VH-VL binders against p78833. Designs and how they scored, part 15

Target 1, 198 residues: p78833
Amino acid sequence: MSFPASTHVYIAKIIGKKGEGDKILDLLSKVNEHVLKSEPFTKTYYFARDAKNPDYIFGLELYDSKEVLENSHKTSNPFLAFANYLTSTHAPLAEPLQLLNFKVVDGHLDKDNLGPDAKDYVLYTEYTGDSATLKQQLTVNPKADTSLIIHSLDDPSLYAVVTRYSKSGIEPGPAEISGATSVSQQVIYSGVGFLNRP
Key: E = the ipSAE of ESMFold2; O = the ipSAE of OpenDDE; V2 = 0.75 times the mean of E and O plus 0.25 times the DockQ between their complexes.

## First folded at step 4 (VH-VL)

Design a3 (framework fv_patritumab)
Fold by ESMFold2-Fast, scan of step 4:
Structure a3 (fold): chain C 198 residues (1-198), chain A 117 residues (1-117), chain B 113 residues (1-113)
Amino acid sequence: as target 1 above (198 residues)
Amino acid sequence: QVQLQQWGAGLLKPSETLSLTCAVYGGSFSDYYWSWIRQPPGKGLEWIGEIYHSGSTDYNPSLKSRVTISVETSKNQFSLKLSSVTAADTAVYYCARERYSYGLDYWGRGTLVTVSS
Amino acid sequence: DIEMTQSPDSLAVSLGERATINCRSSQSVLYSSNNKNYLAWYQQNPGQPPKLLIYWASTRESGVPDRFSGSGSGTDFTLTISSLQAEDVAVYYCQQYYSTPYTFGQGTKVEIK
């Protein structure tokens, strides 16, 4: 496997009030500068807009371990500034912040990270169902630039899949798993950060 | 600073279930993986499995059908159950904390479990 | 599974002399992203639990004497004790923690002459 067993995945769902998306991404761009320079144990630090709601910011973060997330990332000055803004009296969030903990089951990340100006999509799909069935049926897509299968640390019935295709003509929908419910989100690739540390 | 204390039954008959508990003192229980490792007399170390404070587990495939690790987060405790024991399960059993991206930095004292008829 | 093999099985060294233990993994334990080897070394004294000496192949755990050093990358690793002391009589284990199940070498017994 491409990732050590200790890899900790964080999915962030940051739903801002109307007009807050730009400010949230601006603050995250400052966090990303610190991550690139000072947090070598962060493999993925990627935040981008939901395709349907520009104030809904999706985050995908891969850390070499939970310890580097808690002891390095969450204690950095730019992160604290970002977190303080979200909890300020301004109350920029439309819904409580969602931070979901996952472990990598299998997958790979972009080899040719095109940067945040790309116009294609990242597809994020959550599956809820029998854990053994989902683990067996969810498979890595070798045609995708990014194809990650992750399993919730908080809810054993929850799996998620992250895919990105950079090539024209490849826009598949989420895999259908009999007996499981699924919810998908399309994220505009252009955003802040990186899917694969340069 | 961090101390792991373990206890449980030390003598079992074949077919019984082994039950051991480990309690964590002097440090944070949450946001670490906690492991069970065993060592048959005069032999090397075998990793049994791990648990996260949320109850998420990962087991050695060689033992997966017989092993259950559970957590009592409110008590800072995690426990090992190994069913259908045989003489081959005779070993010192250790609990340990995983750190440094899963290196094992603190260990309990060990519990000798003997399986004999 | 990643299999770990140590050599030698046992080693007799005089006080003050260098001891060298080798460990080989059946697959690479190097993570290219962080350039870290997920390889640890443990010391086990008679009647005691193992004690972590080295993690990430070459980083000494706090409180471990500097006579202990680890080296190597990918699949080949070495633990060196530069000047053996009486308290170093123990069994030493390497462990990969790249992927589950985590696996240990069979151990190397270090004895004094």
Scores: ipSAE 0.626, ipTM 0.848, lowest interface PAE 1.9, mean pLDDT 89

Design a4 (framework fv_patritumab)
Fold by ESMFold2-Fast, scan of step 4:
Structure a4 (fold): chain C 198 residues (1-198), chain A 117 residues (1-117), chain B 113 residues (1-113)
Amino acid sequence: as target 1 above (198 residues)
Amino acid sequence: QVQLQQWGAGLLKPSETLSLTCAVYGGSFSDYYWSWIRQPPGKGLEWIGEIYHSGSTNYNPSLKSRVTISVETSKNQFSLKLSSVTAADTAVYYCARERYSWGLDYWGRGTLVTVSS
Amino acid sequence: DIEMTQSPDSLAVSLGERATINCRSSQSVLYSSNNKNYLAWYQQNPGQPPKLLIYWASTRESGVPDRFSGSGSGTDFTLTISSLQAEDVAVYYCQQYYSTPYTFGQGTKVEIK
C-alpha cells in the first residue's frame, strides 16, 4: 500500500444555498494556498463542484494522521476564516456540513497532478453492505489516474471509492456489488487544491 | 493517567472460544484504535487486530477469520473473541491503545490463556 | 506483510557500557511524503507488558530516559542504550506500524555481563 495505516481521509460535503458555491470555493482557494505552502503533512487537499449542483462542493482530504488535521490544519488562519463564514449569521449552507471520516483500504493518487480538463470528472461512490464482502469485491482500477478505496471509521458497513480519469473518453461507471446499496456523485475535476502534493 | 484493565477466562479446551474484555479508564476512548496483541510463552509479540470506537476493525490475516473484536462504547470497553482454539493459541494476551502515528503507548497488564486438554 | 528481523537475539553488556540492537524491515517503512519512519521500539521487563520507548524511529516517548536513542531510516534501524543500568535488563522489540498487519521483530534479550 502507498499510504501508511495512520493516513486519515475526510470526505467533505459542503452544500451551499443557491448562489453560495462561488464564495465557498473562493475561501477554500485561500485555504488551499496555505495548505500547499505551509502544511507539508497534507497529501491531498481537493475541492470541486458537484456536476449537477454548482453550490454543492465536494472535498477529498488526505492527512498523514488525525493530529495533522486537528493541530495544524484546523488551527490555520485561512481555515478559521472559511469555518467562520460557514457558521456565520449569513447562514450560507443549505444543509449542515458533513465531514465523513475514513481510512485508506487500497489505492493510488494521480502520479503527476495533470492539469484540469473540464470534461474530466472525479467519481465518488458510497457502498453500504457487508464489510467483508465490500473489502473483497472493491478493487483498485489501474487505468484511473486516482483510484482510492476507503473505509468509514464511523460506520463499518460504509466503503467509498474515488476515481479520476484524466484522458478524455475514459469514464467507467461505478462497480455494482451484489447485496450492497450504492450512491454515486460526479464531481467536475476543475476546482481548487491538489490530489497529490507536488 | 490512562489505565487498561483486562479480564476473561484463562483456561480453555481445544475447540472452545476465547473471550477477553478490556476496559479503558482515565482517558478518552473515542478517536483511538484499540489493539489486541498476544505473546506465546518464551516467544515474541503478534498483533491480532484493532478496533475503533465505531466498531471498525482490521485483523491479522494469519488468524484466518477466527478473530472478532467488538466494542461497547458506552462502557469504554472492547473485547476479543477467538474461535476454535488450539494449544498454539496459548499465550499472554494484551490490550493496548494505538496512537495513530506513534505505535502502542498504553498496555493492559496481560491475561494468560492456556489451551490444554 | 512486512517482516521484521532483529540482531542479535541476545546481548550481554556490562553495567555502564553501550548496548546496540539492530532491526531490519523487509520493505521500507519510510513514508516519502512526510519523511517519517513508521518504526517503534518497546522494552519488556520480566513479567510486565511491553513499554513504548521510541516512535518514528528516533523520537523518545515522554518519560523515557535520554540514554535510550533510536536511529536509522528506510529498512535499517538501531536502538542504542548509551550506559546500561540494571533496570534496562529486558527484551527489546522493534515494530513497524506502516501497514497492517503490524509486525514485530523476534526480540533481543539484554542481560548483564
Scores: ipSAE 0.403, ipTM 0.788, lowest interface PAE 3.6, mean pLDDT 88

Design a5 (framework fv_patritumab; at its last look DockQ between E and O 0.03; V2 from the best seeds 0.00; counts 0 for: pae E 14.9 > 2, placed apart)
Fold by ESMFold2-Fast, scan of step 4:
Structure a5 (fold): chain C 198 residues (1-198), chain A 117 residues (1-117), chain B 113 residues (1-113)
Amino acid sequence: as target 1 above (198 residues)
Amino acid sequence: QVQLQQWGAGLLKPSETLSLTCAVYGGSFSDYYWSWIRQPPGKGLEWIGEIYHSGSTNYNPSLKSRVTISVETSKNQFSLKLSSVTAADTAVYYCAREGYSRGLDYWGRGTLVTVSS
Amino acid sequence: DIEMTQSPDSLAVSLGERATINCRSSQSVLYSSNNKNYLAWYQQNPGQPPKLLIYWASTRESGVPDRFSGSGSGTDFTLTISSLQAEDVAVYYCQQYYSTPYTFGQGTKVEIK
């Protein structure tokens, strides 16, 4: 019971054209400033670059409820400026925007309030398979600084795991689940956002 | 404002399947959880389960083996099926919206379901 | 599961007098991150569905008279009706909405003395 049942997790996959990552992050930095000052019900607002593609921006967002996301976050002026840029005639995205809705199954955020850093090892893994099996087999790692297990609201066969280690060399790779397919993405903190609200 | 209208069969025999539907008017159906709650005559309230517009569900573990909640987003409707009913399932059944910061902020009028031989 | 217990089961109060209902949860329903208690109070009149009165333990729902107030935090909560009116004769339920399955107290019946 680390999070209330109403907690809404939003995963953003923002794949920019070559050179667009910096502009996308600049706009998100302005959104983040507004979130810190004016959106107290946003628990996590974390943006990172894909380790293999610096123009691929990964977002992990935790809101105390879907209402916070829809009525507070998406209606803010800096968010609208960001959203308008992504859908502008400039066409900055290499692929359609992916916005994925999840609920929290189990886990913890940013143990000890260390704050995120570019040197952190952060892994996002998606699992597709039998829901009951995935729910039983995916376990929180108490040694990770962040360890979240989330379940898709849009696709019951989809689970995801986010882990963060502030010390390299002790991080395990993604868990292998028999009968499930998995895809892992390592991300590097971009200097924008937070894992656990300060 | 939001209005919930519910309907379904009110009289059942033991072993039959209970089927109730709730329709949402006057507000957004998407991005809310929608719940079923029941109340046996003269007793308290029991939460049965919830559904999101995508079809994602959570059920009360005590009823999980017998409960199915489904959604028809094109009609702004969600439905409850409870299989293998017994006299213990006799209750008024309510549909309701989950208000997030609130508990259950809008309720249907209730449907009395009587299970008797 | 979080168990909800109310006291008393029934309460008789004279018109204009204060009514107090207590609710206890077996586990804390306080979310430390937002400092909110995921606890609601409902009023149920005979033959009608429950009606939301209070959410987040102490926030009054729109249209609810100011004589209704909620207080408490963590595991111990109170609903107070400062000056009971005839229309307040009802059964009152507390509910935790922190974790599923959502659970209700057994109810407190408020009657006129």
Scores: ipSAE 0.680, ipTM 0.879, lowest interface PAE 1.7, mean pLDDT 92
Fold by ESMFold2, look of step 5:
Structure a5 (fold): chain C 198 residues (1-198), chain A 117 residues (1-117), chain B 113 residues (1-113)
Amino acid sequence: as target 1 above (198 residues)
Amino acid sequence: QVQLQQWGAGLLKPSETLSLTCAVYGGSFSDYYWSWIRQPPGKGLEWIGEIYHSGSTNYNPSLKSRVTISVETSKNQFSLKLSSVTAADTAVYYCAREGYSRGLDYWGRGTLVTVSS
Amino acid sequence: DIEMTQSPDSLAVSLGERATINCRSSQSVLYSSNNKNYLAWYQQNPGQPPKLLIYWASTRESGVPDRFSGSGSGTDFTLTISSLQAEDVAVYYCQQYYSTPYTFGQGTKVEIK
């Protein structure tokens, strides 16, 4: 699958305090409804829980451009309600919100348009190392239903890969890349969001 | 098939530091948390703590002041240190994998650690 | 901490009869977003490490005979051995893995009468 060169990728790491995951996802479900109805240039809006901590929320978001993100998505009323909750005096986050900015290097999001499922095995891996080496050695996995390679817009040494397998029991680890370190996070689709617009 | 091999000294004197190592074979090291569990002779199981390959840890509050779990990711190994041991720390110590939502699905064979006066 | 209490501490069951072990948690271990109970059962034979039998309260691990079944939700759980066999003589533990520190029940020793 091809992506516009201007595609802007957000990885959101939302570290909720104990018991906050459900509320965070409820608010994101309202944002998702608005995205589906009113934001045709927001092409992916996918939220999952950390496999071990249900209050840690992972987001994968693709916008046709940074302008779509800044001028369409971040100005919507449901988004502002969500953002206001996160920054409210209720203080629902255990750690500051992490929003990582990436561009697409290569890959596909939903190879056979199967849609995300809670039974999917989904792995998000960050690689840190020599940029030229990472660019050359990270390759799309054609057997994965999702295999997306992204490069940080803020840290040239940082690449990330999202892999997803729609069949249960498949638990491959991250690819080993010579001279790079990696950190992986397994996530479970929350029921909020989409990979390809329906 | 995942296998966990563990080793370390089995006889300690009071006030010494318990030190055990667990090596992981046949599976992904980076996708899972890794746990230490102990079982005093004839008694039940006590979870000591866990580590992720990044070095992130969670410890049982009952032991937190004396416990350090560490990882050597390049060797697929993680270790347990328990300081200031007493006879109450005599137990079989197990390493285990925290499976994806399957609890503790692979266990080492255990190491008996005896603390005597 | 979530406290896990098993009952009975020990039971003797005739070969071929049903063995029932109860486990209660001090807090719910049901995660509502995926509707799973983070409750496991382990079998421990003498001199051996524990072996996972049941996860998610009722799902058998691969290779576990179907005479083992788990049931319950929230705070109350049961392990049933429908027809006890000689190799089932062991100590059985329940364990929550909903939140750290993970905790085990005190164990139930199952013996043949």
Scores: ipSAE 0.007, ipTM 0.460, lowest interface PAE 14.9, mean pLDDT 87
Fold by OpenDDE, look of step 5:
Structure a5 (fold): chain C 198 residues (1-198), chain A 117 residues (1-117), chain B 113 residues (1-113)
Amino acid sequence: as target 1 above (198 residues)
Amino acid sequence: QVQLQQWGAGLLKPSETLSLTCAVYGGSFSDYYWSWIRQPPGKGLEWIGEIYHSGSTNYNPSLKSRVTISVETSKNQFSLKLSSVTAADTAVYYCAREGYSRGLDYWGRGTLVTVSS
Amino acid sequence: DIEMTQSPDSLAVSLGERATINCRSSQSVLYSSNNKNYLAWYQQNPGQPPKLLIYWASTRESGVPDRFSGSGSGTDFTLTISSLQAEDVAVYYCQQYYSTPYTFGQGTKVEIK
């Protein structure tokens, strides 16, 4: 699967307070319904939970452009409801919301169109180092159902890799890149969203 | 009314470094990729590279080893450096905006850079 | 890299007549997910920067006269000037912006016959 250069990758890291994960995902589920119905420009809208903390929500979103993200997706009523909850007096977040912007370097999403599954093993790894080196050394895993390499639009020294195996029982591991630091996050599908929409 | 103003030295000797700057007026700087394009006299267009306000860049592989594009967000400016120039680098250089998957919609007026011994 | 090839290299057309320029890409610039072709057409006058005419293969940029139209999909595209005007004398370029590096056709010079 190829991506136009303008494809925008949006990664959300939502760290909820204890017990807030379900409510957050419920709201995101409503957003997902809207995406499916009204946002043809949204290619991926996938949310997972941290393997160790159910209140830590990880989101992978792909849009045709940053424009549609800012002017369409974020203006939808379900999204606004979600955003309003996060900023409400209830204060459901344990840490500030992290919204990361990326461009696709290489890779594929759900190459066999199997869709998400509760048995997914998804690894998100961030690499920090020399941009040229990382771009050269990071490679797509053709055996993975999803293998996406993305470059940060917020930090030129930051790359990330998303690796997913569906129903295989294979736990992906991060590639070792000489001269770079890496931080990995193991996540599991939350039941909200899709990785690839034809 | 988005406007791009560009400037820099137009005459270079071989092996010197080309340096151009483009300033953006009348629009959002942080929402778009900004490109450099060149055109040798009487020839076609070649995309050099692009930059985002954060400093994220993409370069044409044909020039990657010699090209550096940088950004000064506080001034809404981005710059081009091309090292080790030769006569083959003689061209009109344009800065331009890549407008949300709609091509290059705004251009600078161009700067002729001549490389001669 | 995606190679862009235009034809013809030059075209002479009488005033009021149709001008047709073709552009071919070495690989498809159609994104299946949104069914958009990441293809643009530019007009360039002497001493001026290129001017965007068409994007997404067939959408006219604001201010572009109706006599300009773009068509095609995948790898084959066409720019048509339905009725050539004197001010349309210029060099026209196609460009793909599907993937980096962005690449241009070699240009087509349109003149009055």
Scores: ipSAE 0.369, ipTM 0.809, lowest interface PAE 1.5, mean pLDDT 93
ESMFold2 (binder alone), look of step 5: mean pLDDT 93; pTM 0.956

Design a6 (framework fv_patritumab)
Fold by ESMFold2-Fast, scan of step 4:
Structure a6 (fold): chain C 198 residues (1-198), chain A 117 residues (1-117), chain B 113 residues (1-113)
Amino acid sequence: as target 1 above (198 residues)
Amino acid sequence: QVQLQQWGAGLLKPSETLSLTCAVYGGSFSDYYWSWIRQPPGKGLEWIGEIYHSGSTNYNPSLKSRVTISVETSKNQFSLKLSSVTAADTAVYYCARERYGYSLDYWGRGTLVTVSS
Amino acid sequence: DIEMTQSPDSLAVSLGERATINCRSSQSVLYSSNNKNYLAWYQQNPGQPPKLLIYWASTRESGVPDRFSGSGSGTDFTLTISSLQAEDVAVYYCQQYYSTPYTFGQGTKVEIK
């Protein structure tokens, strides 16, 4: 798969208070409708629940450039409604919003859109360690439907991997990299949006 | 108007390999899992396995050593092979579309496979 | 594996009367993250493939008459036909799709009394 060199990756970690996951996803569903119709330079717009916490919403977003994110996406009415809800006096978040900036190192995206019929998961793993070692050791998984290696724009010691697996009877975990620490999150694939724009 | 058409050999001898194909018309192939289900005469339904357009499969553990499901995405087809058949494999075999929320919403007409002699 | 058990194995109901079929799963098929029951009901007429009637335990498939309804949660589920019609004479199966292997109940044959 080819990505523009300017591709901006956004990882969102949205941890809501009990019961807020439904409202957050509902608002994101409205943002997604706008993204599909009006934001053609958004390659990925995907939000789904953490496997262990239904109020923890994971987001993966790929924009052709940071300009698309800042001037097109963040200025849309549905996005502003979503953002205003998260910062409202209602205080729906259990933890401060985490928004992480990455660039694509290597990989490919799923060819299919998200649907309620998905029965697999997305694995998101963060690796912290020596940058040169991580760049050399992290490799694309050709058997995964999505396999993305991304590198933090803010922290050179941080890499992350996004992998989507369809059910196969074999569900490999995150690769262990000598000299690096890793933290993994399993995300229920069925959610809002798309991994690869149709 | 999604239609599943299935075909394959209906008569087998013990130890042979069962081979059936299912073709999908009138709908998207890539957005769904595709399943095989069987039903012995006068008995209930047994799920055999599923496949996604990427080739990823999941099989019933009771059949996993003998079953292979494959996909030909360019033709909107998926196929079942079941090796080392016995009389216990005599059944009507169905292909079906599988939606996570909807379960099995469209079915092929069924193929009777008889293992005898 | 999740075992699905239906009751009764067969029932005879007069035309226009209510028919109820029960389904029990050996473990919960309610998924806490989305609060949905991964349970479906199918109708099978002689010589035909099964037809999906209900998914998510209580949601009617498009085109299915409103006399069919599903209820229940967790491990105990019911399919109700509020007013039996002649075309409803069939075998009915419940199915869990919570985890693989997906499993079906043994079936309930509905006959006219």
Scores: ipSAE 0.000, ipTM 0.453, lowest interface PAE 15.2, mean pLDDT 85

